# Designs tried in a protein design chat: VHH binders against Proteasome assembly chaperone 3 (psmG3). Part 4

Target 1, 145 residues: Proteasome assembly chaperone 3 (psmG3), of Dictyostelium discoideum (Social amoeba) (q55g88)
Amino acid sequence: MNSLLIDSSNPSYDAMNNDNLKNSIEKNHPVKSKVLSKKINNVDTDIAISSFADAIFITISQNQKFNTWIRASKSDGILLDEPSYQIDTLLGNNQDVLFSIYARQLIENIGETSNKSLMLSISITDKSKDTFKQILSTIFENKVW
Key: E = the ipSAE of ESMFold2; O = the ipSAE of OpenDDE; V2 = 0.75 times the mean of E and O plus 0.25 times the DockQ between their complexes.

## First folded at step 1 (VHH)

Design c09 (framework vhh_gefurulimab; at its last look DockQ between E and O 0.02; V2 from the best seeds 0.00; counts 0 for: pae O 8.4 > 2, unsure alone 59.5 < 65, placed apart)
Fold by ESMFold2, look of step 2:
Structure c09 (fold): chain B 145 residues (1-145), chain A 119 residues (1-119)
Amino acid sequence: as target 1 above (145 residues)
Amino acid sequence: EVQLVESGGGLVKPGGSLRLSCAASGFTVSSNYAAWFRQAPGKEREFVSAIYSGGSTTYADSVKGRFTISRDNAKNSLYLQMNSLRAEDTAVYYCARDWGSGYLPFDYWGQGTLVTVSS
C-alpha cells in the first residue's frame, strides 16, 4: 500500500490547501461567542458562551481549578405533546442537583428555538438562589442561539 | 505563546481511514476535557467528539460508530481515529483542550488540519 492515502509525508500539500480553505471558512462562518466577567454577590464569575452547528457550549466558573461537565439534550417523546430532556454528568459530581438544575433551565431555553444540545462546564462556589437567578439572567441577555 | 497543532489530514477515498493528532505546547494542558470540532466550507463549525478524565467519551450522531477519540496524557496529545470515511466528513478539523488554571474552553483555536474525502 502507498503512503499517498495517509499523505502525512507531504507537508506542502497540507499547507497550501489549508491556507485557502481556512481563509474562506473564517470569513463566512465565524464561531459566535461571548465572554463575560463580572462580580455576582462579591464572587468573581466568568461566563463563556459559544455556538456551534450542533451544540451550544456554556462555561460558568467561580472556581478556576475544576469544572463539572454536563451534557443536555431534548429527548424523543413528542407522542406525549411535551418535550422531555436528558441530562448527563460527564465529569464531576453527579450528586450536586444544583448543576443539573442550571443545565435544565439552559436546555429548555435552547430547545425553544433549536435542536442543539447543551455542553455545560460549571463550577459554582456561591450556591444561593440569588446567584442562580443572576447567572441565568446574564446568560439569557447574552444568548448566541 | 500557547499553541495547538493538528496534523494527520490528507486526501482519502470513501471508505478509507485517517488518524488525526493534536499536540499542545507553551502551557501545561490539563486532562479534564479534550475535543475535536470540524468546519466545512459554507457551514458553521460543529462538534465531533470529546473525551474527559476518567475515560468518558461523547460523539456527534453523524460520526458515532466510525470515529474514536483517544488521548495520551504523557505526550500531551489527543487523537481521532476516523474509519469508514464519507464525502460529508470533508472539513478542516480542529482540536480543543481545557487549559486549566483559569482558561476557558475555546479561548484558542489551532490552525486545523484538512481532511478531504473524494473519489
Scores: ipSAE 0.489, ipTM 0.787, lowest interface PAE 2.1, mean pLDDT 79
Fold by ESMFold2-Fast, scan of step 1:
Structure c09 (fold): chain B 145 residues (1-145), chain A 119 residues (1-119)
Amino acid sequence: as target 1 above (145 residues)
Amino acid sequence: EVQLVESGGGLVKPGGSLRLSCAASGFTVSSNYAAWFRQAPGKEREFVSAIYSGGSTTYADSVKGRFTISRDNAKNSLYLQMNSLRAEDTAVYYCARDWGSGYLPFDYWGQGTLVTVSS
């Protein structure tokens, strides 16, 4: 039998309307981002910070071979005054305490003004306390939340 | 002239399903971290899902249990299976790839594919 329900939806037919909608959305709501490159304790360090509707993405790179990926989020908790934070290593060394400490400091700061989660990509060669402080200070001077 | 090309968007009824595909063009993928983002009219771009080298995945709470991300390294392709679609899933969907540039979490973005959930 012939189809009585002819679907005229052809991707090419409405492509112009799709492009206009896409361009309008992009134009009205640009992503907030900051990108920095500097030497910290004589080690080249790349930092990128991007804000999306539900997440803050931060990358910290001193070693271009591989990064550890960590997700951190503020849980509702049942405690009145102090929120709970969950930190999960998604890729890389899940026993690296320092990287978890970076994630903890960052999500606590984000959580003061926002309910956005954190996606952290981190690769550092200098694990000193001084480099830790300088990297966090650089990020906090360049907040997008 | 490196680009990502999304496909599979369209009009679907609430409760329906769509599968989005993203193919890389103009280069060979060396990194296997990839993600989907979306942007609805009048809203900021939001994270949807990501897949990591070991096959581990993460999802935004709004899509968890309904969407599934997958990839094929040999074909340089990324997929998003969308089930139980809702009106609030209406958006332009973008694929993003990280090739380890160090400057941004995602160096390459596609042009987007429109998903409309309505009658």
Scores: ipSAE 0.210, ipTM 0.652, lowest interface PAE 4.8, mean pLDDT 76
Fold by OpenDDE, look of step 2:
Structure c09 (fold): chain B 145 residues (1-145), chain A 119 residues (1-119)
Amino acid sequence: as target 1 above (145 residues)
Amino acid sequence: EVQLVESGGGLVKPGGSLRLSCAASGFTVSSNYAAWFRQAPGKEREFVSAIYSGGSTTYADSVKGRFTISRDNAKNSLYLQMNSLRAEDTAVYYCARDWGSGYLPFDYWGQGTLVTVSS
């Protein structure tokens, strides 16, 4: 089964226990997905969440576009047994810390119950704190993992 | 009142190491999301590293493998161990806190400490 979203050549994933990934593979067809469209602070926001065998795929868009693509994964902690998270911007502007924070919050939540990585596409126009909270709340209320 | 005070900045040669400290008061570091940022001359402030209340850590791509964020609960302090320093690491380094559950924006910042990497 070819990995859909995990680049095995990326050292950032070397810390992921392949055995854990194998054990997390649910043979569910079709892929569990939720698609949501909401007004958040008067901005139309489209959110799609899909659960693949090896990764959660999330898209967040306030302009009906893809922009920044981020991959996130849980790794063995740098400090003792505490988990560390690898956040990699694959496409788009990596200078915007906000998107990395989105990825971090999402992968942390995913990592509480799943060993799956995160693939995130995010394109937002409203970068307010309130919008951030509402978007994450919406996603977390609609978990597919 | 919440306060953050950075220290440990200075001049260091390329390839050298430096450890920054952030003394926190008015809140418990271990119960909060805390982070390091930096701002180079003429550039925007950028994220460096963060530690979640649960202990999880994250790093900017530019510092991965070189920098380590940590905290001392007894001292209520945040640290940034910087190894293999590069000229591009030259910046004022800031520690920051978010009172919430790690949501942006950060509500408190230190005054910053200057790190200069030069031969």
Scores: ipSAE 0.009, ipTM 0.282, lowest interface PAE 8.4, mean pLDDT 84
ESMFold2 (binder alone), look of step 2: mean pLDDT 77; pTM 0.775

Design c10 (framework vhh_gefurulimab)
Fold by ESMFold2-Fast, scan of step 1:
Structure c10 (fold): chain B 145 residues (1-145), chain A 121 residues (1-121)
Amino acid sequence: as target 1 above (145 residues)
Amino acid sequence: EVQLVESGGGLVKPGGSLRLSCAASGGTFSTYAAAWFRQAPGKEREFVSAISTGGSTTYADSVKGRFTISRDNAKNSLYLQMNSLRAEDTAVYYCAAGQLEFWSGDYYEYWGQGTLVTVSS
């Protein structure tokens, strides 16, 4: 084929380049986000979920002051066809193992359809199994991945 | 419905090793997360280790580096390999299973009857 379509002297070529730049910029901002506020087991709960090009950001707050920040990512395991996950507490309460369970459940779900990492900001006052199930159910009903 | 039966408990000397087994029956064990808990006389029941359906593991700080949890879904079995045993590891060890792994025993639906591990000379 002839290479006429790549000639930069064509005026419509600049318009196409501008559209491509716009689409590239849009991919670097949150493609999809959800913000929810509701009572879960009588506790006011704020949830925000945002998808970026390389990461999913999730915030879960039942306490306005003390958030733990956790990073989770999918890695290749030594066993064939079995993914493994790494979970690191970056800031805050590293003694509360429940927050690591939240991160694990979220990254395992993200990892089923995506290679994006998870950044989780979490503060939970109700540590019951019912609250855990309701929060995860709410997030999974509002996926951005 | 799942029933759990522990085995492998006994008397071992400090520094020794012991392997506990937990056999599941009455249901599809592979769909459950599983854990080991222990309780010494006069003490609260404490978390030891947990394993997810996908094989991800978690350990209590007191046993990390010494104990290894594993599962064999083809045999509907859970194991706890205990190395470098100390007198403080003396307890009744319980196998537990549930829909989701947790460090609190209140979150597990199914429990075994326990197996005694005694670490002494």
Scores: ipSAE 0.000, ipTM 0.199, lowest interface PAE 10.2, mean pLDDT 77

Design c11 (framework vhh_gefurulimab)
Fold by ESMFold2-Fast, scan of step 1:
Structure c11 (fold): chain B 145 residues (1-145), chain A 123 residues (1-123)
Amino acid sequence: as target 1 above (145 residues)
Amino acid sequence: EVQLVESGGGLVKPGGSLRLSCAASGRIFSSYAAAWFRQAPGKEREFVSAISGGGSTTYADSVKGRFTISRDNAKNSLYLQMNSLRAEDTAVYYCAASDLYGTYWAETLYDYWGQGTLVTVSS
C-alpha cells in the first residue's frame, strides 16, 4: 500500500493550506511530528519523531548509509508494577548493543504514559556516552507522546 | 554525589543461595538505572542484570531463571537474589548506577560503581 506523500518543497504545496485534502489528512491521520537537525559532538544528527494512533516512529541518523530498524513494545508482567519490554531488530545490525539500548530507553519512557509501540530507525557513528545522552535529551525535549 | 556500597558476599556451596545488597547514598536513587556486573578471576567484567528507574528488568542468559534483581527506592537499595549457584558464578560482584532511566548492559553507560563484593562458590 502506497502512503500519501505531500511534497512540502513543491511550489503548489501552499495552495493546499485551505484545501479539503489537508483538512481530511489532519482529521483522518492525527499525527504529531517534530523534525530537527543539530550537531552533537561535532557530528551532524538528524532526528524525526512522529506519533500515530498506535505507534511512535523515531528516526535518528548520523550516517544514512546504514540504518538499523528496531521495534519495541511494552508488555505487562504478571504484576502491573513489573513491566516488561520486547525489543526486536527487524533489519540491519542486531549485534550492536548500543542500538538496543537506545530502543530500550525510548520505549521505557513512552511506556510510562502510553501503550504505543516504538519503531526506531537508527544510524549512529559516534557511539560515545555523551552522544547517547545528548540524543536522548533532545528527543525527550521534543516528545510527541 | 551518589556512592554505592555492596554487601552480602561470601562463601557458598554449589546449589546454594545468596542475596547481595547495594546501598546508595547521596542523590535520589529511585530515578536511576541500576545494575549488577561481575568479574571472575582472569576474565573481563560481564553484565549480570539491570533494573530501570521504572522497575523493568533484564538478565544475562547465563543467570536467567536463577537470579532476581530488585530495588527498594524507599531504602535506596538494590538487591540480587542468587539461587542455584554454580562454580562458574564465582566472581567479584559490582553494583552500578546510571544517571539515566533505562536498562543498560553496556558497562560504559554507568556513572557510579561500588567497590565490589566477592562471591565464592566452592565445595
Scores: ipSAE 0.013, ipTM 0.260, lowest interface PAE 7.2, mean pLDDT 77

Design c12 (framework vhh_gefurulimab)
Fold by ESMFold2-Fast, scan of step 1:
Structure c12 (fold): chain B 145 residues (1-145), chain A 121 residues (1-121)
Amino acid sequence: as target 1 above (145 residues)
Amino acid sequence: EVQLVESGGGLVKPGGSLRLSCAASGFTFSSYDAAWFRQAPGKEREFVSAITSGGYTTYADSVKGRFTISRDNAKNSLYLQMNSLRAEDTAVYYCAADSFPYYTLSGYDYWGQGTLVTVSS
C-alpha cells in the first residue's frame, strides 16, 4: 500500500477493475506513475499521480464517497510572463472554491515545465490550510512531470 | 515596510557548502509560509524548497538530501543549508513568503531581490 510506483506484483494491483486495466492497455499507458498513502493532519490520505503523453491525472482522496472532477489547462498561445489557466469542474461540487484552488496550484506547477493538462479527482474532508499545503508538498515531492 | 533580504551567496567550489539567510521585516513572518526559488542564467525560475508556518518541509528532486530548509520565527529568518554543491546549482537564489496559495511563482505575496551562488572550480 505504501508503494510509490504501480507494480503488477503489488497487492493493490489486484484491486484495479477490469475497465482500468483495459483502458491502460488500449489507450496511453502512464509514462510515470506514483501511488502513496499517508496520514496528513491525522487524516488518511490516498494520492495517485500518473503522467500520460498529453495529460497528468491526479487523484486525492480523504474519503471514499465524494469525488469532484476538475480539468485544468494552460491557455493556448500564452507567451507572456503572466500565464493564464482554464479550470473547469466537470462533476461534483462546483461551490467549493478550495477544490479549484487545489487545481490551480497543481496546473500552475505543471505549466512551469510542461504543456500537459490536468485531470484532478478530489475528495477532501480536512479543509485546513495546513492540510492543503501538506498535500501539495507531497505531490510536488512525487512529480511525474 | 515589507521586506525580504537574502544573504550568504558567493563563489564556492564543487562539493562545497553555503548557508543562505533571508531576513523578513514588516509583516508577521511566523504566520507565513516561506520558500526558496532559484534562477540560473537562461533558465526559468524554479522551486527549490519550502517550509510551512507549521514547519512542514518539501524539496525539489534535484536538491533532496543535499539542501535543508529551516526557519527561526523569533528572528524572523529563513535559512537554506546547501551541501554537496554542483555546477548546476549556480543560480540567483530568491526568498519568498506567502499567506496562501502555496508555492507557485504567482502565489507568493513577498519576494526578496536575490543572492548569487556560483559553483565553479
Scores: ipSAE 0.015, ipTM 0.258, lowest interface PAE 6.6, mean pLDDT 78

Design c13 (framework vhh_gefurulimab)
Fold by ESMFold2-Fast, scan of step 1:
Structure c13 (fold): chain B 145 residues (1-145), chain A 119 residues (1-119)
Amino acid sequence: as target 1 above (145 residues)
Amino acid sequence: EVQLVESGGGLVKPGGSLRLSCAASGLTFDDYAAAWFRQAPGKEREFVSAIYSSGRTTYADSVKGRFTISRDNAKNSLYLQMNSLRAEDTAVYYCAKTLPYGYSFEDYWGQGTLVTVSS
């Protein structure tokens, strides 16, 4: 499906930032973009999703310290007809593999309808399964691919 | 109690091959996704490869085409076949498994198995 140029799912955020984000996008930035903020299990969560010509950029932030940066792409597997995914942590926390699981779920979904790669910037405070499901559902309800 | 024991490391020349093994007790690999990580001297731990309950696999860009992850459910073991080894592959290699439902890996880190690639 098609996506809007800018779309905010948080009314408070939309009222304060919409015009600036719209102007930025219209001046030759991402092709499509979604930005939203909400509380997930009482943790403030900021999500930004941007589509460029050959890549999808996703930022997920639950804290103010730093984000881990991960690149993911789809390619043919070693076995015939089985897809595989390349996932590299470029900067940040290599100790918590949960971030790679987020990247894999996202690139698998992107790869269903697109050949674009993923650049993921992620910082998660709540590592529960419930938060994982809520973040992914929020992103999948706001696709730009 | 769940225990993972890595083995198969050693000294090998550039271009050589090694096969690492991870033997599990207290769990069955077919119930969980499993992964290999490594930590090189002076660096943080790096993801290497994972195999999920569906049988799908994923690899870090640095090892794709050279390494192959597999499992043998009858032997309750996970393997990493490493071909065309490079000096940059020198690291301690660790085995990990997912938490139930496959949303995260457990922070279990045994002593690992040392792989040294040098002439």
Scores: ipSAE 0.000, ipTM 0.107, lowest interface PAE 13.8, mean pLDDT 74

Design d01 (framework vhh_brivekimig_d4)
Fold by ESMFold2-Fast, scan of step 1:
Structure d01 (fold): chain B 145 residues (1-145), chain A 119 residues (1-119)
Amino acid sequence: as target 1 above (145 residues)
Amino acid sequence: EVQLVESGGGVVQPGGSLRLSCAASGFTFSSYGMSWVRQAPGKGPEWVSSISGSGSDTLYADSVKGRFTISRDNSKNTLYLQMNSLRPEDTALYYCAKGYSLFGPYDYSSQGTLVTVSS
């Protein structure tokens, strides 16, 4: 990552107008980042959802220190009847079918209304259907896309 | 536009086997995960199994794990469910669904295929 800090100490009138526009948007729209901590099937679960210009970042952690990192994206298939989705495990266990299913379900939902990619950081200790349902329901009730 | 047609159900004795098929059309089959969902008499819908678009990844409900096997043939746009060691509690109308259908609501565009396990 580039750690260079850009000097913004002398803002222009255009920047001031942009700040007023941002404040108006924020006043009329929900927060575009959400952080949730709750017990799901009696397991402490931390969920964070953030929207960036070209990506949705989702983290799901159940009492783990290291997560599996998965990138999912909608393929450019504008001329095709339906979009395709690519899922790549960047770090961690690429054999865990459940993590792939979480990523697929999330990117399919994001892809219905957006062309943003997904970066998923996931660690799940309870692999039950009930936990899967509750985690996805929690995320879909807290969409930032 | 999505069409799913289930087949292969029937009446079998406890311990028997059946193979269900789902013929899919109206979408790029290989690009989507698929699921089997069942509804038993007097109960709500229950997710049974899911498979990734490539067929390399599978997930099963605890009630069927070790007995059922989900598979697909992307060249034929067909989803399968091999059901072994069938129990009376497996009696249900079985539906295939586009996507991973692990949460409701469960909406089906097809009639499903009936599986009855009885002595």
Scores: ipSAE 0.005, ipTM 0.225, lowest interface PAE 11.2, mean pLDDT 76

Design d02 (framework vhh_brivekimig_d4)
Fold by ESMFold2-Fast, scan of step 1:
Structure d02 (fold): chain B 145 residues (1-145), chain A 119 residues (1-119)
Amino acid sequence: as target 1 above (145 residues)
Amino acid sequence: EVQLVESGGGVVQPGGSLRLSCAASGFTFSSFAMSWVRQAPGKGPEWVSSISGSGGYTLYADSVKGRFTISRDNSKNTLYLQMNSLRPEDTALYYCATGGYLWSEFDYSSQGTLVTVSS
C-alpha cells in the first residue's frame, strides 16, 4: 500500500478545474495585516496584526527567546445570556498573569465588533503599566477587525 | 530574502492522508514559530496549526485536532503537516507562515499547495 509523493507542481495537478479553484482562492490573498516596529520605554517592540476568517492573530515581541501563545475566544453564558471570554495559555508561561491580561483586553475589544477568536503570541521584557498601555494603544490604532 | 515553498498537495478521497512540506530559506528557521494556514474557495484564511521554534510545543485548531500533526526538521529548514482522516471541508490552499501569521515585514514568496478532498 505504498503511496507515491504527490506534488502540486505535477502537470496532472495543473488541470483546468484545479487552476480555476486555485486562482479564485489566490485572488483573496493576502488578507488584512499590519506590522509595526517602535521603541516603547527604550525597548524595541515588534507588533504584527493579521485578520483571518475565524481569528485575529497578534504577535507582540520585545525579546525573541521564547513566545507565550494564548488563545482567547468569545462564548455565550448559557444561564445569563451574556458574552463571556475564555482565555487559554497554549504554549509557554502559564504563571505570568500579565500575558493573560493582554489577551483579556484584546479579546474584549475584538468581541465588541466581531465573533473572531484571538491567537496571541507574546514576549514582553518591560512589564510596566506604561508599556502595557502604549502597546494596547498602538494595537487599537491599527485594528484589522 | 525570506522564501517559503509549499508542496505535497493533491487530490484524495475522504478518509485519505496527505503530507505537506514547507521549505524555508532566508532566515534562521529554528528561531521562529511556524504555522499552517488554509483558505477554502470563497472563504477567508483559517489558521490550522502552529509549532514552536524548538518543535517542543504544538498547537491545533479544534477542527483538525486528532487528525493533523505538525512537525519540523530544523536541520533541513523544513516544516511538515501530516493530514489524516481528510474530510471534504479540508479542501483548501494551504500556506506556511512564520510567527503564527501569514504576512509580516518578511516578503513571502509563497503560492501555497492545493488540497482537494472529494466525496
Scores: ipSAE 0.005, ipTM 0.356, lowest interface PAE 10.8, mean pLDDT 75

Design d03 (framework vhh_brivekimig_d4)
Fold by ESMFold2-Fast, scan of step 1:
Structure d03 (fold): chain B 145 residues (1-145), chain A 121 residues (1-121)
Amino acid sequence: as target 1 above (145 residues)
Amino acid sequence: EVQLVESGGGVVQPGGSLRLSCAASGFTFSDYAMSWVRQAPGKGPEWVSSISSSGGDTLYADSVKGRFTISRDNSKNTLYLQMNSLRPEDTALYYCARGSYDFWSGSLDYSSQGTLVTVSS
């Protein structure tokens, strides 16, 4: 947790706490966003893409009853020559292998040009290959990174 | 740095059983879906089974459904394939892969050298 370490030039915890609060507020406001609603293989599909300071937030919804939440990030170890990608299911515990495929394709693309992490909220009713290709194509045509 | 090491292959009679293991290292195993893929000599790769990162969801090829069971132990960084009621048609080199190998997605990230399974008649 060295990101909040007090050095000799700024020993005030209260001043650092105010900066952290301000930075947290600024980080929680999107700098770019796109929202799309369209039919993909005759299924109504809502896609929202938002860029924050340290993260890309993507929501894909075909069924609004329940979304699975996935975090993905580049995992550069101290001595790794190439980034690896780490994918965690945070909510849903019934993670479909397909949703891991969506998250990995997205974080790999984000990782090519950015160090931002991905928060993915996903619910897919049509698990066909055609829907997968069309959803990814739609997102990649509407990048905010 | 990603390493996948299979074991458990061998020669077995039709109707027999084998359990394959895949020891994973060099990445956070619990973050990835994992797959088993097989390749018979002279044929292209055939996806066999996939399991989600948590182990809560599994998928099987129609040719193995009801006979094979995929499982994982995230505490041991190990993927398993329990193969029952083996047939001569199951003879192949079996390898594990990081990611889902659904034939339409093509999302194999990594695969190893494999372990040979021979069903002798």
Scores: ipSAE 0.008, ipTM 0.166, lowest interface PAE 9.9, mean pLDDT 75

Design d04 (framework vhh_brivekimig_d4)
Fold by ESMFold2-Fast, scan of step 1:
Structure d04 (fold): chain B 145 residues (1-145), chain A 119 residues (1-119)
Amino acid sequence: as target 1 above (145 residues)
Amino acid sequence: EVQLVESGGGVVQPGGSLRLSCAASGFTFSSYWMSWVRQAPGKGPEWVSSISGSGSYTLYADSVKGRFTISRDNSKNTLYLQMNSLRPEDTALYYCAKDLGYSYGFDLSSQGTLVTVSS
């Protein structure tokens, strides 16, 4: 139906083509997204939250060096026949229990109302309890699920 | 005073099974998430599994997925880890830990229980 893909004489041709590619990547699903940047305990913190059809993507960054990537998803409980969650560290530090705690709190909250999986990209400089509470509160005040 | 006492470790051959127990006292056990954390010889601590206070939600590390099952009995203040299809890389000192919810970290002041997988 769109014959615009042939119109190379338009000076906005490249911009239109790039927008169409982004829409194709999104598969025409509406994406609910929120992006926040604020200081938490005097540390610059960037948070991005996006909801896709089958997944919630959350990025938490306090530095720009290296993020740990964690996937959390629902699975069947073996003995209890109740929903359980699997946490997989895909890239980065698999020995930092704090990052697993972040993933656990997030997927449990998502799992209360949704079967969507979580993809978490996380880099935390301040590992204090106060920063932990403030980051989770910020995310829960900006839910997209 | 919070106390956690692990038991059930031992020596097994690859492919074998063990059930670990953790007896908890000094806090309202059913109100807290509980976790298993292990430390292999010469390596840092590795989180293994967690279970919600009610037992309705469980979480597992990729390395133990499909082989280990975490459970709890709130009437007995006891946490369990059923370990099946054990591998040499599962050899470690295993600790149970209280998770304070929005609190950071785990209380690993207990002695742990040793699991050795070897022929």
Scores: ipSAE 0.000, ipTM 0.190, lowest interface PAE 13.3, mean pLDDT 74

Design d05 (framework vhh_brivekimig_d4)
Fold by ESMFold2-Fast, scan of step 1:
Structure d05 (fold): chain B 145 residues (1-145), chain A 119 residues (1-119)
Amino acid sequence: as target 1 above (145 residues)
Amino acid sequence: EVQLVESGGGVVQPGGSLRLSCAASGFTFRDYGMSWVRQAPGKGPEWVSSISYSGGSTLYADSVKGRFTISRDNSKNTLYLQMNSLRPEDTALYYCTTGLYPTWGMDVSSQGTLVTVSS
């Protein structure tokens, strides 16, 4: 029951240890996640938030087929010892300033309590300030960090 | 219900190779990005790689960049991870997941596939 004993090089022992290891991993180290779907400013919006060991994954989708991927991370300022944040668009529309602003707000909040990076997958059809505010409020009410 | 079934794990020596597969059902696979995630004993989950819905764009964690290749076959609803130059630190249970929401955790049907790199 929930043992992590991996002490044999014999193939049959490895098979038994494999089952014990798998059961222990699934019970002791689940991914923390929240998933929600709601209308934001009358647009159907899907939000998923997952906490991994090295990163917080956030998906915001108003169009499920076409997402921009953004990585954001926290670093300290070398000269002034002030927190700083780096935002990199990895795939998709790197000219969309709004998506970088979403990433900035999210990584600043994550960085207050965590050293994890942000992976943001975003597809927004309503680019209004009101939708921006409502999406961020929804995420901050559903933190996994 | 979204169902993901991983396979292809096994025991290999350092420097060896394995190819993992993830068979997907219960959703329109071709419309979603997919990811590989791994978890070593006593450690939290770690993101490994992601691929766009069409397969035209890929992303990798720095720890696997240049050694692993993610790919997909939308006609078979299958995701792949080609793992080359394997290292002991790659030892983990490997899971696939969608980009819209995780199907991984205690209550998911996915069992993962175990990769052990040992001499």
Scores: ipSAE 0.011, ipTM 0.413, lowest interface PAE 8.7, mean pLDDT 76

Design d06 (framework vhh_brivekimig_d4)
Fold by ESMFold2-Fast, scan of step 1:
Structure d06 (fold): chain B 145 residues (1-145), chain A 119 residues (1-119)
Amino acid sequence: as target 1 above (145 residues)
Amino acid sequence: EVQLVESGGGVVQPGGSLRLSCAASGFTFSSYYMSWVRQAPGKGPEWVSSISGGGSSTLYADSVKGRFTISRDNSKNTLYLQMNSLRPEDTALYYCAIGEYFTGLSQYSSQGTLVTVSS
């Protein structure tokens, strides 16, 4: 598990709402995703962890805004292989179980890769350093199973 | 409400070409990255290409680089994918999505448009 690719270029944030994102996920899109919803700094926040083909994506949405993406290749080891991903799906709508599995792998990868680099990239994006730090803290805390 | 409607799929022979279209509504189209994602029969979904809101930046999956071209017409709120030198492995249902990569959170048409490349 050597690297995470952080995609921080989100050019606009105002036209997509939280309910649309949740409806997309709940309707079983071809891409399998789970969402954890929490208030961070009194802002409703959706953290979605998605797996498809050779990649994992972590998408953060606040106030109808796409904020930050984290992308990693399956070969970098933060994504479960196909059998494991199918098991996650077979566990049904248990978002906590799926989130815990992804959070565990993400934490392991961050531990091997420089935490400073990951935090710096996320913090610089959208100038919302405190918000992104709290999102990472939420991910870490939700690894409690 | 955000809506995305794909079209332009069909059946072609290897080496042929197709152009896919995606008509977008319900959001400020020119302000968002847009992407194409495909799902081949019996396989998982694969990200294909992305284009920035202004069209100045494009990204392609290695499997399509040099053969496919993503473009957009912001005056028509339409996203395009020009597919050249098509191969049997390009056979898939193609979806458009809002955002730089498909994350499963994008609003897109549930139906997509089918591309079949026969040998």
Scores: ipSAE 0.000, ipTM 0.145, lowest interface PAE 11.3, mean pLDDT 55

